# VH-VL binders against q9nrl2r1430to1533, part 82

Target 1, 104 residues: q9nrl2r1430to1533
Amino acid sequence: GGVHELSAFEQLVVELVRHDDSWPFLKLVSKIQVPDYYDIIKKPIALNIIREKVNKCEYKLASEFIDDIELMFSNCFEYNPRNTSEAKAGTRLQAFFHIQAQKL

## First folded at step 4 (VH-VL)

Design r33 (framework fv_ustekinumab)
Fold by ESMFold2-Fast, scan of step 4:
Structure r33 (fold): chain C 104 residues (1-104), chain A 126 residues (1-126), chain B 107 residues (1-107)
Amino acid sequence: as target 1 above (104 residues)
Amino acid sequence: EVQLVQSGAEVKKPGESLKISCKGSGYSFSNYWLGWVRQMPGKGLDWIGIIYPDDSDTRYSPSFQGQVTMSVDKSITTAYLQWNSLKASDTAMYYCARQTYKFGSGYHTPYYFDYWGQGTLVTVSS
Amino acid sequence: DIQMTQSPSSLSASVGDRVTITCRASQDISSYLAWYQQKPEKAPKSLIYDASSLESGVPSRFSGSGSGTDFTLTISSLQPEDFATYYCQQYNDYPFTFGQGTKLEIK
C-alpha cells in the first residue's frame, strides 16, 4: 500500500520497459496473429497492462505487483521453447527484475 | 533489397563431403530464421529445417536429422548446409529461404517463407 | 507429422477461367497456412500467408480462404503468367510440411 510503494512500482516498470530484453513483453500477444497462444496461456499479461494497473492504483501490496510480473515471465517460458530469443530475453529480464525487486 | 544468394551447382560422387552456402543481404541476418528446402527432380518441396543465426538454434525435420548439418557464420551473413558423406538419393535442388515472424506483439515465431534463394543443384552420381 | 494433401494434382485451364485449388491438413492448423507459386526452373514465390493474407505485390486475382483443416486458393481470372505449380505449406507445428503440389497447365 501507499504512495511510496506505487512510485516504486512505476519506477520499476519504467526500468523494465527500457531494458534491451523487454521486447517480448511490451504488449499482449496478438490473438489474431498467434491464435494458439490463448489456448495455452490462460492468464495473458504484458508490461503495458501492468503499467496501467500501477497508474490506476490497482496493486494494494508489493506481492500482487510481483505476482503479475512473475506471471508474465511464466507465460513466456510456458509458450516459448527454452532456446528461443523470446525465452532467452525473458531469462535475462527476469534476473534483472529479481535484483530490482529486492528494493520493494 | 532483401536477397539470398546461393553457391553454384555441384557434381559429386557418393561418399564425398559437401558444404553449400546461402548469403543474405538487405536485412538483419541474425534476427530471421533461415530455412532449407529440398526438391528432388520432378518432385515437390521437402522442408529440411531452420536455423536462427544469432545463436545457431536449429530445428530439423525428423527425416533429415543426422543426415545434414545446418550452420551459420553471421560475420559474413552466410548459412551453410553440409553432408559428411553424400548418397545418390541426395541429388536435388536445395533452396534456402528466410522465414518471417510477426513484429509488434513482442514475439517471433517462425512463419512462412517470404524470400527464397535461387537454389543450388546438387548431383550425386558414380 | 501433419500431412498436407492438395487437390487436384494437376489441372488444365484457359486464360480467363476461375481456378480453385484445395489443400487439406491431417490436423487442425488454425490459419497457419501459406501458398507458394513455382514456375519451371525457378525458386518458389510467396503468394498468401495466414491462409488469406495476400503477399505484397501479388495481384488481387489471387485469394485464399479456410481455417482448421480445409483451405482453398482461388485465381479469379487466370492470366498467362499464372501457369505454374502451386504448393500449400503449414507452419503451425514442427516439422513444417508442404502439400504435394498442384500443376496448373494450359488447356
Scores: ipSAE 0.000, ipTM 0.564, lowest interface PAE 13.2, mean pLDDT 86

Design r34 (framework fv_nezutatug)
Fold by ESMFold2-Fast, scan of step 4:
Structure r34 (fold): chain C 104 residues (1-104), chain A 126 residues (1-126), chain B 107 residues (1-107)
Amino acid sequence: as target 1 above (104 residues)
Amino acid sequence: QVQLQESGPGLVKPSQTLSLTCTVSGYSISSGYYWHWIRQHPGKGLEWIGSIHHSGDTDYNPSLKSLVTISADTSKNQFSLKLSSVTAADTAVYYCARGDYELWSGHYTEYYMDVWGQGTTVTVSS
Amino acid sequence: DIQMTQSPSSVSASVGDRVTITCKASQSISSYVAWYQQKPGKAPEPLIYDASSLESGVPSRFSGSGSGTDFTLTISSLQPEDFATYYCQQSYSTPYTFGQGTKLEIK
């Protein structure tokens, strides 16, 4: 073992953060830089928020954790046109997530 | 090539407002980054005070409550700290720094302070 | 607030030694850690950002590692100019917080 191998959810979030395509998902979109984001996206979420929920043991079921990750990807595809770097990164990271989530 | 320099009074009386200014050269505040104030109490570690972006977005350390205001003057390429109702506990070296670089189109994000001023010593005493 | 705890608080070493400094976060912070070097009377200077990325101009003997809660700064072969105080910082959430510092002194 590793110093942060405490839970399956924590391990998976660490793997997502370390992935090359995580850059659009690390933190919430700036409300000042992209003001229309919060007019379009009603339930914003990012990996840093999901990580905090894992640390606070707020996910009681794997489905709750998966739902938050899927919400993050849904927000990405709702806001960003499919030909953007953000949408392409989201597509690849979501595929990676689906493979890793089978371990939960 | 980017340089930051703090300026302000070295001595402030208890209950008064401490006002410090950071002058930025070699880079325009309006071009990006967040601009930070950090302080260091005598013989102790570093404490983050807050930050500002030229858009007017500010973030403050909750431990300083409503006592802090950070503002920017893009025409002078400066940003400033006002700390109200100071006490002896506010005696410290005050640093300004550049950090939190975001390139939105590429979403390249760095959340560290890459350039610091030399620091200015502030003593709160009657 | 996220608390950052450094270990050791001080270390005595000789030129040529391998020195390791650790930093522990009170909660998981992913890779949002930076390391700074501060010499007496001077401002802190960045060494490492994003846990393991070397700042431009910093000698390759400095390296960072870690993720989650446990982070390490390593100096592979200590040089005379490396005697200083080292600080870790988390940028995962505001308020940004620093470790208490590790003072590296000549043996």
Scores: ipSAE 0.000, ipTM 0.558, lowest interface PAE 15.8, mean pLDDT 84

Design r4 (framework fv_pamlectabart)
Fold by ESMFold2-Fast, scan of step 4:
Structure r4 (fold): chain C 104 residues (1-104), chain A 122 residues (1-122), chain B 107 residues (1-107)
Amino acid sequence: as target 1 above (104 residues)
Amino acid sequence: EVQLVESGGGLVQPGGSLRLSCAASGFTFSDYWISWVRQAPGKGLVWVGEINPDSSTINYAPSLKDKFTISRDNAKNTLYLQMNSLRAEDTAVYYCARFGKYHSSYRYMDVWGQGTLVTVSS
Amino acid sequence: EIVMTQSPATLSVSPGERATLSCKASQSVDTNVAWYQQKPGQAPRALIYGASYRATGIPARFSGSGSGTEFTLTISSLQSEDFAVYYCQQYDYWPLTFGAGTKLELK
């Protein structure tokens, strides 16, 4: 909602996007390139979708915003084996997010 | 030798449009986030915006989001800034600048172009 | 947005002297501060990042320090080529913001 809330969420999503480990999370996974993804992941989400929701003032509480970010990481770890570059990037980015989220 | 060279600046009338280019050489352009920074005559530096390697993410200074469009062509090693509805206050030297490849904790601009002057006047 | 305040606006010094330039953030930016040097008619040049790390090719006489809201750039034993405008920049919060600059001039 408000200007303060919008500013805080926009700041955090921009910081996530700028992180070196954001590459697996910038856009929704391609159905053409990864056809089985949508058979496994029932609530797909990515940083571009979360940012759009922030810009449309769709988050009423910080917890709703945090839940969508955590869903994004949960999807990553569900689909990607632990030894993949995607899972390793997700682990580092999630740690960074947990530090930044303390400001919310 | 790592270089960024801006071009496309010039005199434009208020309300006009202009497209700036930034040609990169000496490094793998497609690996780097690149920014635009402007500087009005006799004034300080003001960040305009940035674009990620694959163009999926573009961030703008809040006051400039609706006026400027940043894009890139990795095949041509070129960054662009489309400027619309220009006003006298947009008169500045426009620099393109590369972010270093450090972790997000070190988001400084390590290589800068020489700049191109945009003058908005009648 | 975070406001970066540099002081003094102008510092007059002689070659061989030490120059100390100040930069204050309106709220804590941890150590996420960079310093740039700009000579007349030239593009900015990166000097310091992470408050205290020297960028590639920068002479040892340039040093940075600080954390939180107060940052300092020190130039020990000034050389003639060091007379320029110096800008600090924070990258802790979006949008990125610069100080107004400190002009280092010959006394």
Scores: ipSAE 0.000, ipTM 0.588, lowest interface PAE 14.8, mean pLDDT 86

Design r5 (framework fv_pamlectabart)
Fold by ESMFold2-Fast, scan of step 4:
Structure r5 (fold): chain C 104 residues (1-104), chain A 121 residues (1-121), chain B 107 residues (1-107)
Amino acid sequence: as target 1 above (104 residues)
Amino acid sequence: EVQLVESGGGLVQPGGSLRLSCAASGFTFDDYWISWVRQAPGKGLVWVGEINPDGSYKNYAPSLKDKFTISRDNAKNTLYLQMNSLRAEDTAVYYCAREWGTYRYSSFDYWGQGTLVTVSS
Amino acid sequence: EIVMTQSPATLSVSPGERATLSCKASQSVGSYVAWYQQKPGQAPRALIYGASTRATGIPARFSGSGSGTEFTLTISSLQSEDFAVYYCQQYHNYPYTFGAGTKLELK
């Protein structure tokens, strides 16, 4: 066997997934259970989708990866009022992301 | 199955302190925000405060912020409410309640059966 | 804090009838409203979240509606197990606040 190195994008996604504030972002909102989410949010995305795109080498540039992460946060702040647990988690996770993303 | 079991309630004198516990089972405790909610006998529900999954962030009802402290021990799957300077108006059944959901679709989906705190001389 | 006002305080109805319960917020809470049922001696049970989404296992006779400041819980074709106290709650603004409850009682 050989040693495999994780891509920079995969390492960052893993760090986001492990962060305590990742819970609003781990998977897509269920359309069946919360149908009006998709009336408001036109480009839904979540960490599991982003990680799959990383693993399939769908990001050619760091900017494309960063844009998807920022879209995820933008969706959170558009749908959730600022005082909600979701928005507060998003604010903290986004700050963490901005620090880590300086390496990209 | 998801279960929350409160304990530690009882009779306490005005000015006293009490620590309530909430033992969780049947789910990954450290994935959830959890709240304390109280209900005075014959009255409605009053939110006390909440704590995030890792215990680093807490929100409280403003009137209770300096009197009550919420904490959690994820290794023991246990939530705590430390109550200080208790007064007759703090007499209530205290519930722990799990915060379910994400985005705007959230609720307290599972509640314990509560533990009664009576503050009386 | 946001005040949630429920009306009526008590509603007397018979099995098979429709019950309509009102909840008004002192300022807009969007659709960040949940409804709970509480029977004597029991913990509350979640019925509705997001103003109109039924919680898992909740019968179709329960429906929620509203947005902004006015919300309604409707129970169609009441059954004997539905006689309880119902609370609305907003989770849009800190602190989270509940209405004083509507008691649904048998005529």
Scores: ipSAE 0.005, ipTM 0.585, lowest interface PAE 11.7, mean pLDDT 87

Design r6 (framework fv_pamlectabart)
Fold by ESMFold2-Fast, scan of step 4:
Structure r6 (fold): chain C 104 residues (1-104), chain A 122 residues (1-122), chain B 107 residues (1-107)
Amino acid sequence: as target 1 above (104 residues)
Amino acid sequence: EVQLVESGGGLVQPGGSLRLSCAASGFTFDSYWISWVRQAPGKGLVWVGEINPDSSTINYAPSLKDKFTISRDNAKNTLYLQMNSLRAEDTAVYYCARYLDEGWSYDAFDIWGQGTLVTVSS
Amino acid sequence: EIVMTQSPATLSVSPGERATLSCKASQSVDSYVAWYQQKPGQAPRALIYGASTRATGIPARFSGSGSGTEFTLTISSLQSEDFAVYYCQQYNNWPLTFGAGTKLELK
C-alpha cells in the first residue's frame, strides 16, 4: 500500500522504459502510420501514459497498475501478428515485467 | 514414428498442484515449438500456452499465466506443465501438440498427444 | 483476443452428401486458420492449415477456403468415419484461439 507502492511503480516503469524491447510501447500507436489500429484496439495505452498516471498518484492499488501494464501487452498481442518484431518484443518485455512485478 | 505421450494427470483436491509431462519420440524434440491445449469434459479446445526450442520464449493464454508454468528438458525429450492452485474449472483433458514447422512458431499443430485427464474434486 | 465463431453448432447430414462448415474471426487473421477433427475419446487430428492446405494423409474430399475473417471447411462426399466434431483455430495472433466446434451427426 501507500507511498512505498508508488515508489515501486515508478522504479518498475523506468526499468521497462530502459529495456531494449520497450520500443513498441513507449508512446501511443500513430493513427497516421497505422490507420486500422484504433478500429481494433478499443483501450489504447502506452508506457508514457502509465508513467504519467504513476506520477499523478492515480493508482490506488498495485492490481490497477498491473492491469494497465497487462492491457498494454494484451493490445500488442491482439493487434500484431505473432511473427512480427512488435509481438516478439512484447513477449520478451512481458516476461521481464513478470519477474520485476514480484517486487510489488 | 512421431509420438507425444502425456502423463501425470489424476484426481486432485481444490487448491492442489500437479505436474504434467509430455514425452516426445520419433523426431528432433529440441527443434520444435510445443503447446499445451486443454479440453473440459464435453467442451471445446482451449490453448494454454507454448514454448520455443531453447525455452527463451514462453507464451501463455492471459487467463492462465498466473496459474500454470511451462518448461521443457531437451536432454530428456520431455515437456512439462506445472499446475498450481487448481480449481474445479481446471478439470480437463490436457494435450501437448507440436507445431507443424521445425524451429518456427507461426504455424498450426500437426501432431497431438492422446491427452491426460486432470480431475479437480474434493 | 480474437474470437472464432463456428456455425452451425450441429449439422445433420447423410453419407454421400456435402457438408459445409463455417468459421468467422472477429478480426482479420489473414490465412492463418487451421481445421481439426475430433472423434469421441480421441485427440484432435489435423485436417487443414493455412486456410486451404490439406495436412499429410488427409483425403481429397476435405477442402478449406477463405481469408481475412470468413473461412469454410467442405467435405464433398461424406463417409461414415467423417461424423465427428470439427474445430477451427486461428494462429495469426496470441493467444491462439479455437471455435466452439461444429458437430457433424448422422441424419
Scores: ipSAE 0.014, ipTM 0.687, lowest interface PAE 7.2, mean pLDDT 89

Design r7 (framework fv_pamlectabart)
Fold by ESMFold2-Fast, scan of step 4:
Structure r7 (fold): chain C 104 residues (1-104), chain A 123 residues (1-123), chain B 107 residues (1-107)
Amino acid sequence: as target 1 above (104 residues)
Amino acid sequence: EVQLVESGGGLVQPGGSLRLSCAASGFTFSSYWISWVRQAPGKGLVWVGEINPDSSTINYAPSLKDKFTISRDNAKNTLYLQMNSLRAEDTAVYYCARDFEYGLSDYYYMDVWGQGTLVTVSS
Amino acid sequence: EIVMTQSPATLSVSPGERATLSCKASESVSDYVAWYQQKPGQAPRALIYGASTRATGIPARFSGSGSGTEFTLTISSLQSEDFAVYYCQQYEDWPLTFGAGTKLELK
């Protein structure tokens, strides 16, 4: 279902980007702004990178797209303590994603 | 539509304190890093510092650290600059500006600026 | 800190002419350079980011180039509204730093 799944990926990424809780995930974490991030997180990813992969048709299966989104949330929860604004935003955005991903 | 409006500038005596405000409208303020930039009369632009969406990370120009404090209130869509121990060399127009990353890059430039508020430090 | 040096300090030109403004970084800033335009009594306006990408709404006559330590802003056919001060800025490292500006004035 590549063509239909890619269309759905584009719509979902746009919805995630527009969500109020997307702010920790819009951009790849800067090495200058947060230098210790890359000592902890081995596979960094962000919505802008996922959007590029969608636009270049790099996701062949819905599972590949979902894996990248889940990696993004996993990185958030690994780096940020549970009670931070980043972790709380991640929890809410992940719940939103799980609801929207049912359409894939 | 997208706007930043500074206020709170005025005349202060040396050693005094002042708090500037920057009111945001027309965009999701809580989603953006915002910078303060100052400009002395007839001089160039000097970056003061920046603050992330949730206030957990604040970066300052080293020469201004501990003299200035940046904060924000996302519920009020307002950014603040607390200025203490002011000296004549702090006389400047103070701008707030939105840090913006475009598309797929890690490039951060200031895409929207306020009109500035003038702070004059004089005896 | 990274020092940004702009030249010339003032450039006198006529409408319709080409203007070339230079910006030099004291150490490599890759392509993390932005250009801003400022008119008297007004806030700066973003023109270029990433050394060569035009900001939204910026006319095609503005172009940026360069990488590493040498950067150029070119205005291919000057309009009356282009007479202003132009600043380059690096955002490779903190603190973020601006050049001292180049004033473009009517000849």
Scores: ipSAE 0.000, ipTM 0.550, lowest interface PAE 17.2, mean pLDDT 85

Design r8 (framework fv_ficlatuzumab)
Fold by ESMFold2-Fast, scan of step 4:
Structure r8 (fold): chain C 104 residues (1-104), chain A 122 residues (1-122), chain B 107 residues (1-107)
Amino acid sequence: as target 1 above (104 residues)
Amino acid sequence: QVQLVQPGAEVKKPGTSVKLSCKASGYTFTSYWMHWVRQAPGQGLEWIGEIDPSDSYTNYNQKFQGRATLTVDKSTSTAYMELSSLRSEDTAVYYCARDYEFGSDLYAMDYWGQGTLLTVSS
Amino acid sequence: DIVMTQSPDSLAMSLGERVTLNCKASQSVSNYVSWYQQKPGQSPKLLIYGASNRETGVPDRFSGSGSATDFTLTISSVQAEDVADYHCQQYEDYPYTFGQGTKLEIK
């Protein structure tokens, strides 16, 4: 829309964080709780990292922001079998993101 | 020369709908978003919504969501605002205004139409 | 919604005086504030965008300043043609909102 890109990114991250299905994505996966995660996932990311990048004005293009969000979902589906609550939450949150990203 | 041409006046009865036009010229119509803003007599400006003429994507002020519909006709470089279920409180001058990006994220309404006075009365 | 409050509601100035119009946002709008001049019977005209940038063709006696919540439009030496309502608008968040306007008159 007409809203500047930084404000739009901030609004979208807040909407994602508030979503019921955001719980697997709020912070980086714990190595203590999930020790093999970092052996499988080469580029870990989470909403708190993306929000920090937005606040520091590190996204120059909407495509860069979208790429980081999509990386987060890709990591979820790569690590988690599709029958897990994490993968199901990721599927629903990604669909929500695609609808909201139309505003970018 | 950028111009946004609007009809001078429109009179409607309560409960009806109105479709106001804004004909753009002097620039590439699809390159700039179009805003709709109204002003009741003697009062301030109130934002209704915006439309991207390139793909018809719209954002609305929640107050007008469901009552206002913004559309464009690319072939005639014309933007439209339809407002339904009209009330006497909708009596106002309705402006279209072009959105302009002055830098990477600085925007403003740089050109305004002359406005259409909509009078809603029985 | 972000509420924009302008002050004063109206003022009357003598020709050549410096005039200051204020605009306050209910929450931070960064520098995403525009000012518009509306002469009687006319549509609004853009004066200032991004809090402090003057639109081309606008006389240099008009200047804007401020950030976050407090914004000011200054006319360094008011002229007869400056009689108008002045509106501030935030562009930070939806819905975009305007202040109630300040009416400027000449004594």
Scores: ipSAE 0.000, ipTM 0.562, lowest interface PAE 18.0, mean pLDDT 87

Design r9 (framework fv_ficlatuzumab)
Fold by ESMFold2-Fast, scan of step 4:
Structure r9 (fold): chain C 104 residues (1-104), chain A 121 residues (1-121), chain B 107 residues (1-107)
Amino acid sequence: as target 1 above (104 residues)
Amino acid sequence: QVQLVQPGAEVKKPGTSVKLSCKASGYTFTSYWMHWVRQAPGQGLEWIGEINPSDSDTNYNQKFQGRATLTVDKSTSTAYMELSSLRSEDTAVYYCAREWDYGESFYFDYWGQGTLLTVSS
Amino acid sequence: DIVMTQSPDSLAMSLGERVTLNCKASQSVSSYVSWYQQKPGQSPKLLIYWASTRESGVPDRFSGSGSATDFTLTISSVQAEDVADYHCQQYYSTPYTFGQGTKLEIK
């Protein structure tokens, strides 16, 4: 009973989404705008998908949640050259995530 | 600290075009889609279209397709809406608004103060 | 296009009264509805999103409810600062559409 409370995972995802550097990660990369993305990245993921998994209670362990977030960053660094705004945003957001993930 | 700054007013004659500006500050301009919404005097809000400042991808309300053109200038963090073939019915306050879009959540979290466009002879 | 219809067009309330504003969609929009408050001469300000989620910093006297086609915004105890136009918006599909607005006055 009672009103649903946000889980630790949901709270962390909300913090990531609200971060200035979350823009490359909010939604899946468009196939129309970036046609070769899905030829290179075999396990695409984004914050909206991770939040849906949290809401559906699909993460049994904190490690599974952390693995999906790290996959998201790994995909960013694999596709985007280091000197891109996407890679720079990813580097800053990943550092923020590592600090926040200490709560888990 | 997030601000969207728009000119207060513009006056145009019927049949001309107008290009309205929206200068963003206090956030990473390319991280959020920008929307344009108008409000005629005493009327409700009407969505015109959206633009992704990162790649200039646009989507328009079909009512404005062919008349409205959305663009951005990344170097000045400024979004623009050009509206052509102006009519008296285009007299309205025109807002730019920043999109928040995450999972099932979508809303305009910051709005410009609006530009009053008056179309009259 | 999805048509959003708000009712009533205007409402005058006494301070401290509970007020309910209605918004109906011409087809199901699930829970993809937001509510905005617009004070005279100002731009709209977000109050509620995802039908019932209150935006951070919005007083708890504001609440949203509903799903599918019928949505309500409730102010549990109207204050003088609540005088404004209230707009509902669906973001289920493009074009995003707003209701006509409900004007809330005190008296």
Scores: ipSAE 0.000, ipTM 0.555, lowest interface PAE 16.8, mean pLDDT 86

## First folded at step 7 (VH-VL)

Design j1 (framework fv_nezutatug)
Fold by OpenDDE, second read of step 8:
Structure j1 (fold): chain C 104 residues (1-104), chain A 123 residues (1-123), chain B 107 residues (1-107)
Amino acid sequence: as target 1 above (104 residues)
Amino acid sequence: QVQLQESGPGLVKPSQTLSLTCTVSGYSISSGYYWHWIRQHPGKGLEWIGSIHHSGDTDYNPSLKSLVTISADTSKNQFSLKLSSVTAADTAVYYCARTDYYWGSHRYGMDVWGQGTTVTVSS
Amino acid sequence: DIQMTQSPSSVSASVGDRVTITCKASQSISSYVAWYQQKPGKAPEPLIYDASSLESGVPSRFSGSGSGTDFTLTISSLQPEDFATYYCQQSYSTPYTFGQGTKLEIK
């Protein structure tokens, strides 16, 4: 049911956050550190935001939750060249996510 | 204290495979982030060869003509370098190095290096 | 690949002098630059990471600055043990690349 699904989302977010490749995704990118980020990325998102949405029960469908996670990775790959540490971390974390998402 | 030590044959014939091992002590390679191989031709600068992430993912310098293979053995706390089809251009001091895991950032260069091992390619 | 152009290739200085070494990246690399010191027959040792952060155990006379494409390593008051070759390195993306080095010699 809904409670089970929400619990599954929460658990998956916890696992993503605890992953050693989560560091690019834990919080929104700083405008000070990356001045041009928000000129390029129009729908910024991070794990802390997704976690908050989970806690507020804003996801009614698993597809909505998955879409936000995929958006997070899409943003990373859009802004960061593929050979950057961020992109490489994102690639590994996304692979992990895809495996875990099969359980949803 | 974290220490890295390179080991392997100091002499390799042309067209053969260069094999080196980096032994890490005082720190688990599973706790690190990236483990690197770097070389320095006599009297020249530094060249990054490749890296291995503690997960096993590898990244190699595309400019190298020799085929590069980097692997890790967590049970021995070692990671290795193989360069196939070596030539005189591969004569260098070879270093292994670490980029440590640090929460929130992993772009801090290479904070611990081995002492280096000299490899000469000669017939 | 990102090129790191380091200057000067060599510099002669005296103990107590202020020394500045520059590194220019072929593209913006934010603050992802490290500096290393290498003495003859020894491995490089880290001095600075993230362009301006001093590595643990490194004397405070060493400092780094810069962002984007232009980076600087400064030794405020040169000591006898500081005569060595210095390298910058970008840690922005692979392949990781180094500057060609600066040999700091005794005047």
Scores: ipSAE 0.289, ipTM 0.796, lowest interface PAE 1.6, mean pLDDT 92
Fold by ESMFold2-Fast, scan of step 7:
Structure j1 (fold): chain C 104 residues (1-104), chain A 123 residues (1-123), chain B 107 residues (1-107)
Amino acid sequence: as target 1 above (104 residues)
Amino acid sequence: QVQLQESGPGLVKPSQTLSLTCTVSGYSISSGYYWHWIRQHPGKGLEWIGSIHHSGDTDYNPSLKSLVTISADTSKNQFSLKLSSVTAADTAVYYCARTDYYWGSHRYGMDVWGQGTTVTVSS
Amino acid sequence: DIQMTQSPSSVSASVGDRVTITCKASQSISSYVAWYQQKPGKAPEPLIYDASSLESGVPSRFSGSGSGTDFTLTISSLQPEDFATYYCQQSYSTPYTFGQGTKLEIK
């Protein structure tokens, strides 16, 4: 909710976006490139959507913000087998997120 | 301008460890996304050996995993391949290559390659 | 492992010809395909990434297309410097795999 919490969420999202493993997470998965994605993933989300929610003050608690980020990673690991480029990027970005989230 | 240069012994005896180094110039190794080792057997196609992410995470070809180690030395701007217990089947030209940071819908590709170094495994 | 099968294994062509090389993945790999050109005694040079994106400095006569399992590299008007071996490569999943190569020869 508060100004400091929103600033912290925005700073964390910016750090995630700048990370070189963010590429699978910047925008929603393309239905044209990945036709079966939306048949499998029921709650799609991406960093651009999370950033929009932060800017619109839609997160009342840090836990709600963390849940959306974790949903993003959970979707990645549910859809992508472990040896894929997306799953490898997701694994490293999630570890980075857990370190940065200690500031929240 | 980025350049990669492979170096190491041209001749290795069977059962020994092959050690190759890739020297990166004009670009910081810690700024690259992935750094790869690829080989090409005489008259054959390309085989991916493995890669290292700038964080130190490695991925190896399962056919070689127990024999391969890839490491990076950011202070020297180099990354290296060690292939243990070599046989004549490891005779090849060895290349190093870079995957740069990919944004959005970009997919992995190897945009800069070294010139290759020839390794012969022979007694 | 994901197998990449190129066809044809060799093609003979003349300067000015339109040449197509195809690459088939053993399973769906979205757009995770790169194409490389290799001349004798030289390292591979990147041509295409993300199935259809042209690498910097590559002539516009080269183009890539496809998604899923079927991919094509096209040279719209063959030039003398284009005679080489071409490889496709998938980076969808490790181990990364290459096609067996297509040798483009003077007719």
Scores: ipSAE 0.469, ipTM 0.853, lowest interface PAE 2.5, mean pLDDT 90

